VHH binders against o75319. Designs and how they scored, part 24

Target 1, 181 residues: o75319
Amino acid sequence: GNHIPERWKDYLPVGQRMPGTRFIAFKVPLQKSFEKKLAPEECFSPLDLFNKIREQNEELGLIIDLTYTQRYYKPEDLPETVPYLKIFTVGHQVPDDETIFKFKHAVNGFLKENKDNDKLIGVHCTHGLNRTGYLICRYLIDVEGVRPDDAIELFNRCRGHCLERQNYIEDLQNGPIRKNW

## First folded at step 1 (VHH)

Design vb10 (framework vhh_6fv0_2)
Fold by ESMFold2-Fast, scan of step 1:
Structure vb10 (fold): chain B 181 residues (1-181), chain A 121 residues (1-121)
Amino acid sequence: as target 1 above (181 residues)
Amino acid sequence: QVQLQESGGGLVQPGGSLRLSCAASGFTFSDYYMYWVRQAPEKGLEWVSTISSSGSTIYYKDSVKGRFTVSRDNAKNTLYLQMNSLKPEDAAQYYCATVYGDEDYRSLDYRGQGTQVTVSS
């Protein structure tokens, strides 16, 4: 039920903005009910997320939640001014084409509506690494024409952790371009 | 206290079939993603299949697609894996597994002896 996600403490809460993009990646924020299981320095609530983004002199304009659960925090825990989008994704399998399409459409829609500002698209799964890194890199490769190895390196550097799943990495490097942009 | 108990393994000839079962207790089974993973001789733990809490979303390892079918019965707290057209490469100890939340299979919390699947020449 209310258990801290396994290995969640092993990952940095928030990465840095990926230069040349509007993306920033982070691990799942945990609502107040989890704080009693965490030391003060381990807490990462929705409020803590926005404080850490502000500390980087950045501003969120959209949150895309890739987790397959709603138990970690509720959309209502976020500021009303920041849109929230849920895209249910499974942890260890490469996201299917429908999921990739939904992600690309959400990103394209945000960029079109936010061309006159510099607000960020915040993307997270449980650890902010595998599903998150895959979908961000897939977008950069398929839509922006970035070389796969360059996209992966950029994500790894800015997240502060390397993509862990070899099937995700292999799909990014050698898989087909998904023509659903 | 999460408990998972696998059964249904055995010895089959190539091309044969087996149905594995996993009896779950100690948690709200219907709220959790379930996984089948296997450990072949001289190999590490390999993911085989994923099924969502409702059963509506299912994923398979590429090498088992079209041959294996995962399913679940939430009323009976039971997970199943129907294995058809078994190959020697499928020989392994099979475990059912779950994670707290929707974490990767690397973060599995599973219990029991597993169930042994042997495919003879």
Scores: ipSAE 0.017, ipTM 0.200, lowest interface PAE 6.5, mean pLDDT 86

Design vb11 (framework vhh_6fv0_2)
Fold by ESMFold2-Fast, scan of step 1:
Structure vb11 (fold): chain B 181 residues (1-181), chain A 122 residues (1-122)
Amino acid sequence: as target 1 above (181 residues)
Amino acid sequence: QVQLQESGGGLVQPGGSLRLSCAASGFTFSDYYMYWVRQAPEKGLEWVSTISSSGSTIYYKDSVKGRFTVSRDNAKNTLYLQMNSLKPEDAAQYYCATSGYLDEDTYYPQYRGQGTQVTVSS
């Protein structure tokens, strides 16, 4: 279906780069078929994503798509020069250890391959908030040693919206560090 | 009008198997993600499984991985849950559910059937 995701219009399309990291978060881009349901100023296509990132003087080197659907846009809608990785995650629940491991592995691989440039890892779920914020913060806490509240504050500030799901916030603040993946 | 009708529940011993079915009508079944959710006595609803509109993307609750298999037949507008190696903790009322909005962070499946009871007891 071509229905607009609930509350998708309530969120800023693209956040700011998270200082000290290679992460930038955004809401899901919507392919051309969704534009019939959007005013021109509400449109946020894959092309619009890349234009907005260029306007910030940034460049994407990887997109990690955390949605568990393929209805919003196709990888073919993205520039051929930017790798696309799909990590299917269900909304409403904290991502499982396998998902956390896949995310960490992808990030570490990108950083190793891109140590000589400043390209960004773009991460999105439907709203670019809960699953996106959780996995970015989980990486910063578990791999980079950032304190949970500092990671959450950094994400919230740069995304322009605060993490909303209490179970995600509680896991980040009080949950175990995932070192065995 | 979305209509969902579950069947196939029953009483099994631990280690047993059941196959649940859900007959869907009133919407274009092949366009929607489908879900299995369950509710144990005196507990809230728990998500169990997700299957994409085409059947190509499937997710499970950690505690049922390797034991449960979700599938769908779009030609028959039917959703299935094959449950193997059933444990006492799996005892619950099982519902099939759909919502065009479940792929969003803030939405829970809004449409569900009346459910089918699964009991696991010796």
Scores: ipSAE 0.015, ipTM 0.218, lowest interface PAE 7.1, mean pLDDT 86

Design vb12 (framework vhh_6fv0_2)
Fold by OpenDDE, second read of step 2:
Structure vb12 (fold): chain B 181 residues (1-181), chain A 121 residues (1-121)
Amino acid sequence: as target 1 above (181 residues)
Amino acid sequence: QVQLQESGGGLVQPGGSLRLSCAASGFTFSDYYMYWVRQAPEKGLEWVSTISSSGSTIYYKDSVKGRFTVSRDNAKNTLYLQMNSLKPEDAAQYYCAKEDSYWDESGYDYRGQGTQVTVSS
């Protein structure tokens, strides 16, 4: 039920905006029921997420939740002004083509509708690292034409943690590209 | 019309070997990078190997390095994957894909139907 994800405390709550993109990655915020299991300084709620984004002088325009569960927080915990998209993404394996497609579609839709602002696409999985990093990098590579190593380096630098999953890295570096629509 | 046809899959015991083939037609095979990818049940598609047009550049998934060997015969328009020391985790549907293959809602446009590899004692 309300178990803190493994190693969740080890990761920075929120990364930095990826320069040249609208992406920002963060670990999963945890609803209030988890706070009793955390030290105050370890707490990271949906409210904390928005506060941290604000501290960076940024604004979220979309949240893409890649976790494969709904136990961490509820969309109702988010401001009504920020759309929430759930893309159930299985951990530890390269996201399937459908998942990649859904992610790209969501990002493209957002960008199309938000040309007049600079709001960010917030992406998270459990740790906001592997699944999150893969899909962001996959987008940058396939859609923006970014060199795979550059995409990975950019994500790692901005997230403050490096992609850990070798299968993700290998796929990004040497795997086939996926259709963008 | 681009066509890819995988073959050579089957049932083997752990430690066994298989040699997959991919017959290509409808395009200049020698001009394109080719990929091997696989999909296990209830898992996403994962990259296995890449081979350049000439075969001079090759990449492998780490977990298959030393066990799998990708090759190609451009004269025969055929891609190969020699799989040795097979493990249960290698069981999957194996596909060959063209470098400019894209996935859409109907699947990969330049990917074959695949060949099934089963590893079981």
Scores: ipSAE 0.136, ipTM 0.594, lowest interface PAE 3.0, mean pLDDT 92
Fold by ESMFold2-Fast, scan of step 1:
Structure vb12 (fold): chain B 181 residues (1-181), chain A 121 residues (1-121)
Amino acid sequence: as target 1 above (181 residues)
Amino acid sequence: QVQLQESGGGLVQPGGSLRLSCAASGFTFSDYYMYWVRQAPEKGLEWVSTISSSGSTIYYKDSVKGRFTVSRDNAKNTLYLQMNSLKPEDAAQYYCAKEDSYWDESGYDYRGQGTQVTVSS
């Protein structure tokens, strides 16, 4: 179906760029078929996403889609110049090592290929919060050596919403470092 | 109650073909996106293919593109996966899945046993 995701309207569409990183987080854009269920000010299409990024004087170089569905929008709704990567990540559970590895590999590859520009890595799940925040923070902790509480605070502040899932927060604070393999 | 019954699995040699079927009941089949997913022994669930409610939008896992074809018959409430040029790494239990309101959080809600695909020479 075309139902709006639960609580989707409760979250800001796009956060701010996370200072010192190439990350920006947002909630899932919804394709045109969802607009019949939204007021004009609630709409957040793929086009709206790119307009909001431009309003911040930023440019996307990669979108990583962490949703476990392909119903919300099509990759074809995105500009052809922006690579799209789908990493199917189920909610509620801490992402498994394979998912963490795929995320780290994609980020590292983007950074290597984009050393000559300032383009951003856009990351989203349904709300742009729990799966999104976990994987961004996991990257900062494991690869960049950021202290867990600092990574979480930075994400929460820039996203404009705090990570909600206790199991995700606990894993970030006290869990093992996931080494790239 | 939602019911999904997979069939068509079996043993094939590398390079062989199989056609999987999924018979759906208990919901309006034509209103839902459908998925094929697989699980190899001692490994996690892996997405294989997506087909939209009308059948007009189709996606595949990169490693199966050009070899697998998903299709659906909404009049018969049946989902299909045609698998050609099968490789040892395709060996797995295959499940069909219906997207629901908890899909994005929970992943897969399987009511059947799936169908086993074995590839060996």
Scores: ipSAE 0.237, ipTM 0.602, lowest interface PAE 3.5, mean pLDDT 89

Design vb13 (framework vhh_6fv0_2)
Fold by OpenDDE, second read of step 2:
Structure vb13 (fold): chain B 181 residues (1-181), chain A 122 residues (1-122)
Amino acid sequence: as target 1 above (181 residues)
Amino acid sequence: QVQLQESGGGLVQPGGSLRLSCAASGFTFSDYYMYWVRQAPEKGLEWVSTISSSGSTIYYKDSVKGRFTVSRDNAKNTLYLQMNSLKPEDAAQYYCARDYDTYSESLGFDPRGQGTQVTVSS
């Protein structure tokens, strides 16, 4: 149903652009039907997402939705001008190679098609933290050659919250590089 | 394994009606928005309709509003599309889909079934 995700209120709605990247992370926006269960100041809708991005003087060029459900909002709630990609990503466990590949492929495709602008890749899961952080960091590590600790630190700082799951952190720090194709 | 199987297509005259069905398996059907999409010859996939998990929220492509009706039976894991007042421009391969992807050059939906052909001709 329309239950507010657990601990959803505890996280900042939108992070900051990650310097040197096109990534910005945010928690899942909730469609209007959830608003009746929230205080006005707690509300974070798809519209609110775009407003907050605009307030940062940024523009979204792609949204990657990593949630494993479709309950939170509809793609139709987004502007038609912003592509939406759903990558169903199971929580709590390290994303599998297929998921990682899909993410990398999407990011690379975006970058290829958006060389002439500075639009952002918005990535979110439920909290926009663990799954989101892992995949962004995985990309930075595997594709951009960033040191794992640097990637994690950068994400944490920009998201305003730290990766919480040790299995994600451990895999990023010590796990193998995943193939990019 | 996620499986979608469309049926109910056929040849009809303009103004005719068809009812499409989509049988879903391999996932919790009731947890997902479902989509009807179609692909006409030499055209890309285009979105036709969306229905929420419970069926409480429904969207249609403007060109099919008032003519098409989407519904679902979660107990039967089946998606439906009632198509009335069919027009030649409705002729296409119709697919049901679970995933939504607008990043590609055209609207992408995966997985989807093999589709069912709808032909509208006098």
Scores: ipSAE 0.008, ipTM 0.250, lowest interface PAE 10.2, mean pLDDT 90
Fold by ESMFold2-Fast, scan of step 1:
Structure vb13 (fold): chain B 181 residues (1-181), chain A 122 residues (1-122)
Amino acid sequence: as target 1 above (181 residues)
Amino acid sequence: QVQLQESGGGLVQPGGSLRLSCAASGFTFSDYYMYWVRQAPEKGLEWVSTISSSGSTIYYKDSVKGRFTVSRDNAKNTLYLQMNSLKPEDAAQYYCARDYDTYSESLGFDPRGQGTQVTVSS
């Protein structure tokens, strides 16, 4: 299918950089073929993503795509200078340890290679909310030692929308620390 | 209801070949991206391949590129995975899956049926 994902229009396209981190969260960009189903003000293409981030005086150095689909846009729609990483992440359920480790590894690798710049790690799922928020918060809690409620509050404020999935919130607040990166 | 029925698994020696099939029902098969995913013992679910609704866009996991070929027959509502040069690390339960982000992130990924078992041993 080429249908607009449910509730996609309900979410702000791009959040703010999360202060004290290199993370910025956004909803999935939709390639040009979706634009016939959208009003001009509703469009959010890969090009629109980069324009909105530049408007915030920020620059992307990595995109991590957590959707369990490849229909929304192609890596080729992104500038060749920005690395793209696909981590197929199942929605609804808490991401498994393999997914969490892949995410941590990618973030740690980016930070090592980008010590001398201020480029951001852009993270998205379909809405840029539940899978995105879970993995960013999981990283902050497990790797950076942030308190769970502080991580969640920071994400919610900067994304402009609150994490919706209760099982994700419960795992972040009360679940075990995932060791290894 | 969405139903997916996998078949074609079995036991092969390293270097052998198998062709997996997935019979789809309960939805308009030709409208959906389809996936092959696998799960080895003591490991999580792993994506293997993607094929677009028309069959024109195809992606593979790096470790299977050049060895596996995904295809589909929209008239028969069937998805295929041709597996050549099988390695011990390919041993897993194989599932086909419909693109779950088509309607809502909230629907989740839910493979149908029992999958089909692939064993690679001498």
Scores: ipSAE 0.209, ipTM 0.565, lowest interface PAE 3.6, mean pLDDT 88

Design vb14 (framework vhh_6fv0_2)
Fold by ESMFold2-Fast, scan of step 1:
Structure vb14 (fold): chain B 181 residues (1-181), chain A 123 residues (1-123)
Amino acid sequence: as target 1 above (181 residues)
Amino acid sequence: QVQLQESGGGLVQPGGSLRLSCAASGFTFSDYYMYWVRQAPEKGLEWVSTISSSGSTIYYKDSVKGRFTVSRDNAKNTLYLQMNSLKPEDAAQYYCATGYPEDYDSSTWFDYRGQGTQVTVSS
């Protein structure tokens, strides 16, 4: 059914832009059918997402959805002017090289097409934390040459929550750099 | 309430085999994804395997692929993990866990009530 994801209410809806990057992370927006199970102040719809981004004086230019489901909201719930990319990413396991490649390709393509603006790449999974934080940090480490601990600290600070999955943290700190093309 | 009871652990020498079982009750087992997770002494919780509600979709941690096989019997509300070619690195407390099929992202989904089952690998 139409269940609120476990612990979804425990996480901040939207983090802050990660300084020096075009990334902003958030938890999954929930379509109107979920609102009957939420107090008004707990609601975080696709519309609420865009309102909160504007409140930070930012603008989204791309949304990357890493959830393994389509039950939370549909692309049609988003403004037509904002591109939406779905990368079905299973949690618990470190994303495979193909998933990492798809994420890097999408980010690089966005940055090339948006050199003349400051629009952000919005990235989310269910909680906007583990899969989201892993792929953003993996990009910063592999493509931008950021030290693993610095990437993780930057993500944790800007998201307002620390990466929880030890296998993800271990891979970021000690795993190989992925040379995806 | 949800109850999960693990069994089948024990002491085995390197290269040996064990079969773990998890008896589930208190929920509609056939509607839920099931997971095997493990924790070695003084180390963090580590995901091992995922099996979908029907059993048709299965994922493994890279280091156990080809050695471990997860399966389930929905008629008996039981989850299994067949472990072959066991290595010292596999020694841990093993837990079965459940969560929403659509949400794999947080350890806080897990509702395992059992104490797990201990797997020791040594000569």
Scores: ipSAE 0.018, ipTM 0.204, lowest interface PAE 6.1, mean pLDDT 86

Design vb15 (framework vhh_6fv0_2)
Fold by ESMFold2-Fast, scan of step 1:
Formats: sequence, structure tokens, C-alpha cells
Structure vb15 (fold): chain B 181 residues (1-181), chain A 123 residues (1-123)
Amino acid sequence: as target 1 above (181 residues)
Amino acid sequence: QVQLQESGGGLVQPGGSLRLSCAASGFTFSDYYMYWVRQAPEKGLEWVSTISSSGSTIYYKDSVKGRFTVSRDNAKNTLYLQMNSLKPEDAAQYYCAKTDEYYPGDSGYMDYRGQGTQVTVSS
């Protein structure tokens, strides 16, 4: 299982903080065992993630891992001070209502417990794009009342890559608002 | 150690029904999407159906829609496939499967499977 995910090298490792929110998106970090298949400038380990966040003068307070696998890195590869939450999310399909609920609940809980700081919620799937962008935008639309096109534009600009899956975009633009918490 | 044990296969005539079961152990069953795949003699593996961890999201191969129903019982760590209106093309060894990274329809979807249960459809 040390195969580099398809197209993983095509994506920017870490986006920028989404202004007006606590979100930052990135692609999946790869543990040291993957580095034999990468040039030095292509490496993006959990340590590299935290270095890049610090370079932006930001600090992570939570990582939400949306991948449907545990093979890329282990929670033990992360600093002890940063909570890690796994939400197993299948790719290519619009996340189901249970997954959307879990994501919203985790975000709301973090925000309530971190009112006195400016720490970020880091969200990733394999490429940090489709599942990641969908759930962040779904939260902004359903909970924060952001217009769908505005949420998508904000995510695309800050991630540095546009949401690719038409079914995800269609659901965000024209789907029902999920009245989850 | 992940273990998957399929049962419920058998011989039926065209138009008949069978219910397959898959008993899971060695992982937290309720946290994982599960799926059914099949392999006919001298053919490759073919995806049949996927069910989400809660059972609320379900996907089917087009040719089985309306005839097959996947379900799960998380309290019993068991996955089911109810097969109605069976056709000769459905004859195959059926496997339940778990993967850490599954996308419906992807060629790389075989992470782990059990020994399988044989379904034969003939007069």
C-alpha cells in the first residue's frame, strides 16, 4: 500500500485560509514511507503540512480527515496538541446526510470550544478538492447562509484549484439545504 | 485481522430468488462502507452494489437495479444481498468486500474479500 494516489502531485499541497472562516484545505499528507517515490520538492509529510501552515502565520486546532483509508499517514504522525477526526467519506459520490451531519457537528463543536483563539480547522481528502470542497461549501451554505456560488468561488480561490466534480457542484448550487445542526 | 465470510448461495432457476449474507469481524463494521462484487467463470471481478456505513446511501450496478437489494445489520456485523428475478447472467461467485479507499466503478476496488458463495442460475 505505498502507492502515490493518482494525480496527487498535480495539486498544491496547502491552500490559503478562507477569509471570514476558520477553514484551510490541503491534500492528504503522506508518511515517510512514501518519500522513496517522490522528489524532495514533491514531499508533503505531516511535518511538511505544519511547516507550511506556520509559514502562513496560521495555527491548526483540528484536522478533519475525509479519506476512506488509513494508509497515507497515522494520527500518531501529528502533534499531540492537535485533535484529529476521521470521517470516512467515499469519493466520486455526493456525501450522504449522515456524513454532512458529522462534519457540521465537528465544526460547530470546534468553533464553540475555540472562541478565544484564531486556530484553524484543517480539512483534507486525497486531493483536498472534491470531498473537502463539497463539505466546506455545504457548511458555509447551510449553516452560515452563504450563497452557493459565493461559497464555491471562495473555496476555489483559496484552495488554488477549482472543484472538478459536476455532481458536487450541481448539489451545492441546486440541491436542498440540509437542516442538520 | 479482517475476516469476511459469505453464505447463502445455491442453485436456482431463472426468475428465482436468493439471499446472500456476509459475516464481518476484525474491524469496526459500522464505520465502513461495504460492497458486493461477483466473478463469473473465466471473467474478471465485477462490482455489484455498495452500501454506506449507516445504510442510508446505496449504489447498484445498472443491470441489477430493481432486482437486487443490499442491506446491513450493524448490531450483527452482517451485510445482506437480496437477489430477485435472477438471470443466467447473474451466475457467479459472489464476494462481500471492504476497502479503505473505494470509489464506485473504479478498477482498483479490491482491497479485501472473503472466500465467496457460489450462485448458479440454470434450468
Scores: ipSAE 0.015, ipTM 0.252, lowest interface PAE 6.6, mean pLDDT 86

Design vb16 (framework vhh_6fv0_2)
Fold by ESMFold2-Fast, scan of step 1:
Structure vb16 (fold): chain B 181 residues (1-181), chain A 120 residues (1-120)
Amino acid sequence: as target 1 above (181 residues)
Amino acid sequence: QVQLQESGGGLVQPGGSLRLSCAASGFTFSDYYMYWVRQAPEKGLEWVSTISSSGSTIYYKDSVKGRFTVSRDNAKNTLYLQMNSLKPEDAAQYYCATHYEEDSYLFDYRGQGTQVTVSS
């Protein structure tokens, strides 16, 4: 069935741009077929995502979808002009080095191709929190040299919700830097 | 290794109550969000409740809100689920977990769960 993801309603649809970066995090948009199970104020479709980004005076240049499913929405529900990248990321465990590598290279490639604009990299998992926050923070720590606690605080503040998974927090604070360029 | 031992399940009539416990070992329990999840016969895993490491933030599945209460005792490394006004649709194997992601085929738990049966 087209059940709403558990706890999905408990989280803000979209955070704010993380200052000093090109990142913005959000929860998974749900295609039109889910809307009969939602009140109007609870709806967050792909169209709603782009409307909310525009309301912040921002523009998406890339969406990175970290969910381990394709049932929530389809790439064709997005504007044709915005690239979509799927990185199947298993929840609950810290993302493996291959997944971290894919994320870093996608971000680096986007930044090189978008030097002449200020478009954002939109990143989401189901809630836009744990997998999303981990990979964004991992990028900031490993590539940009941000201190772990500063990266986590920045993400939490801009997302409007704190990272919940202690194993993710522990890896960010005390784990090794993953060098993969 | 993380070990989680659930107990407190049983057979009850509709409207009855049960209190489930989860004894945790092998990790710093007070640092972890904890989850109750269940699996009914011939169904997938369903999230039931979440409680933050301190116990200050709690979430419930809509269908159990007002009937179930999650709590924890960090000094005893124990998680609880008080289930009141049980319905036939609550019948399931109940597990506690340190991790749960609906869109992932995996979650981390270390127990056989505890069976809840609701019948007249």
Scores: ipSAE 0.036, ipTM 0.411, lowest interface PAE 4.7, mean pLDDT 88
Fold by OpenDDE, second read of step 2:
Structure vb16 (fold): chain B 181 residues (1-181), chain A 120 residues (1-120)
Amino acid sequence: as target 1 above (181 residues)
Amino acid sequence: QVQLQESGGGLVQPGGSLRLSCAASGFTFSDYYMYWVRQAPEKGLEWVSTISSSGSTIYYKDSVKGRFTVSRDNAKNTLYLQMNSLKPEDAAQYYCATHYEEDSYLFDYRGQGTQVTVSS
């Protein structure tokens, strides 16, 4: 249904581009049917997402949706020019190797196909924080060799909120690099 | 087949400089991120630096910032690491590495390495 996710209103709708990367994180946009339960200033639709990205003088080239549901918005709500990828990711637990691999593969594919532009990879879960932050950081750590604390700090700063889940943080800091098969 | 070959290591005094090179072959070099890692005696592999395919994005380990410079020449399929103001703690076997995707799988490749020794 149109139940607003818990604490959804507490988070900034869109973060900032992560410097040196093509990543931008945001909370899940909600389709128009949710607006009845929101104050005007709380509304964040797919259209609002794109407007906010434009305000940052950026352009989305891909959206990766990590939510475990499809009730929030439809791919049809997005511009046809922006590919949409769904990676069902369970909340609160560290994503499994398959999920991590899917994410990495998607990002790498995008980068290969978008060498000639500066379009962004938009990543979101429900709050655009924990699952989103973990997978982005996992990519930076595993693929780009970024130090875990640097990746986490960069994400937190750009998202405007800090990763909250200790299991995610610990896995990023101390966990093994995930195999890509 | 993907091949990486490091060179340029050697013995230097503290404060000295070395320039490492990595010759890449067997893949489209310009399409891939490259990074340097090192392994000191009795220590594990540690990340040193990363450079994006175009060279526009660069990361460094904190301890080498300001001293090391990573670069690449895509026309020559070569990765570089300029190491200045070398310290004893920089002594290690240095490797260039990449993640290569083949048939929807990512594989880690690393060269044989080049030895860097820092001693007075």
Scores: ipSAE 0.000, ipTM 0.208, lowest interface PAE 13.6, mean pLDDT 91

Design vb2 (framework vhh_6fv0_2)
Fold by ESMFold2-Fast, scan of step 1:
Parts: sequence; C-alpha cells; structure tokens
Structure vb2 (fold): chain B 181 residues (1-181), chain A 121 residues (1-121)
Amino acid sequence: as target 1 above (181 residues)
Amino acid sequence: QVQLQESGGGLVQPGGSLRLSCAASGFTFSDYYMYWVRQAPEKGLEWVSTISSSGSTIYYKDSVKGRFTVSRDNAKNTLYLQMNSLKPEDAAQYYCAKGDDYYTEGSYDYRGQGTQVTVSS
C-alpha cells in the first residue's frame, strides 16, 4: 500500500480561506514514503501544507482529517502545536448523521476555544473536495444559516474545484437540515 | 502477494440470509481497513460497508443498514458479511476490498474475485 490515491494529482494542494468563515480546504498531505512516485512539483507533504498556508498569511489552529485510512501521513508528522482530529468518513456515500454531528461538534468547540485569535480550521479528505466540501457546506447551511447554493459556490470558488458528487450536491440543496449537535 | 478470496454467495429467496467470508493473505490484515463492495450486471461498483482495522468503527450503505452486519477476525485474517432480509436489489457480485478511503471503480489497493449473490422469487 504506498501508491498515490486515484486522481490525487488532478487537484490543487490547498484552496483559499473561505471568507466570513474559519475554514480552509486541502487535499491529503502525503508522507515522505510516497515521494519516490512523485515529481518534485507534485510533492505535497505535511511540511508543504504548512508552508503553503503561511504563504497565504494564514495560520492553522486545527486539522480535521476525514480520510478513512491512516496510511497517508501520521499525526506525528504535524507540528505538535496544531491539534489533529480524525473523523473517519466513508467516501462515495453522503456522510451519516453521526459523522455530521462529530464534525459540527469539533468546529463549534474550536470556535469557542479560539475567540481571541484568527486561526483556521483545515479540513481534508483524500482530494479535499467531496467529503470535505459536503461537511463544510453542511455546517454553513445548518449552523450559519447560509443558503445551500451560496455555500456550494463559496466552497467551489475557494477550493478551486467544484464539488463532483451529485448525491452530495442534491443532499445539500434538498436534504433535511441536521439540527442535533 | 496480496490475495483476497470471497466465498458464501448463492441463490436465496427474498427475505433469506447468506453469510459471506473473505480470506486475506499477503499483507498484515490487522493493519488495514476492509470493505465490502458489490456490482450488479451492467452496473457500476457500489460501496456496501466499511470496517476499521480493530473492528471498532463500522459504516453501512443506508439501504443495507439493519439488515447487513460486517465483522472481522484478525487472528484468522478473515472478513465477514452477514446478510439478512435479502431483497432483489441486493443481487450482485460481492467483493471484499483493501485500499484507499475514496471508493470509485478503480480506487482499490486490491479487491478479490468476488462471490455471486442471487435473489429470486
């Protein structure tokens, strides 16, 4: 198992901060053992992630890892000063209510504890697109009261790639709001 | 060499039950998330269930929740899928899979040869 995830190279490493929020989305960083299969310009390690965030004059205060694996990098590969939270989220299917609840709780907890700073919540799955975009948009819709199409447009613009999974888009636009925290 | 060998498929009537098994070899089974996926004729690959390396975290496709139960025995390097209350819509070739966390038609690190499940009235 040390192969590059399907289509991982097709996506920008890091998006832009989503204005009016504390969210920034990116694709999964890959630890050094993956680099022999990558050209230098394709590398995106945990170190590269933090360098790219700093280049945008931003600072990470939390990483939420939505991948359903631990093979891409280890929490120990991240600076000790940045909390890491794993929420195992199955790809392909719309995240279940338990997963949505965990994500909302983590975000709300971070915001409560970080009222006096401007640090970002970094969210990623494998591509930083479908699971990542769904959960960020679900939070904005359910908690912040953002209109579904506005949330999706904001995510797409800031990530630099559009949500691809029609079932995710349909649930965001027409599905029920999840009220429980 | 990674090997996954499914068994336990067959023909059942609606409402029937089957227990699928997947024997794994060639890798440290206890280190990996395992998956059940299925494919009906002329259809794409469909994710069914996920189980974490320890067995403590389990997810199901909504349409099978309450009817299917995934489990694993790390000492025996074996993955199981207990299927109850089978419906015609469950008829498919069932595969166990080892691989990436993002499931599409080619995202597996490996999948087995599959075992056929038919449901007829």
Scores: ipSAE 0.016, ipTM 0.265, lowest interface PAE 5.5, mean pLDDT 87

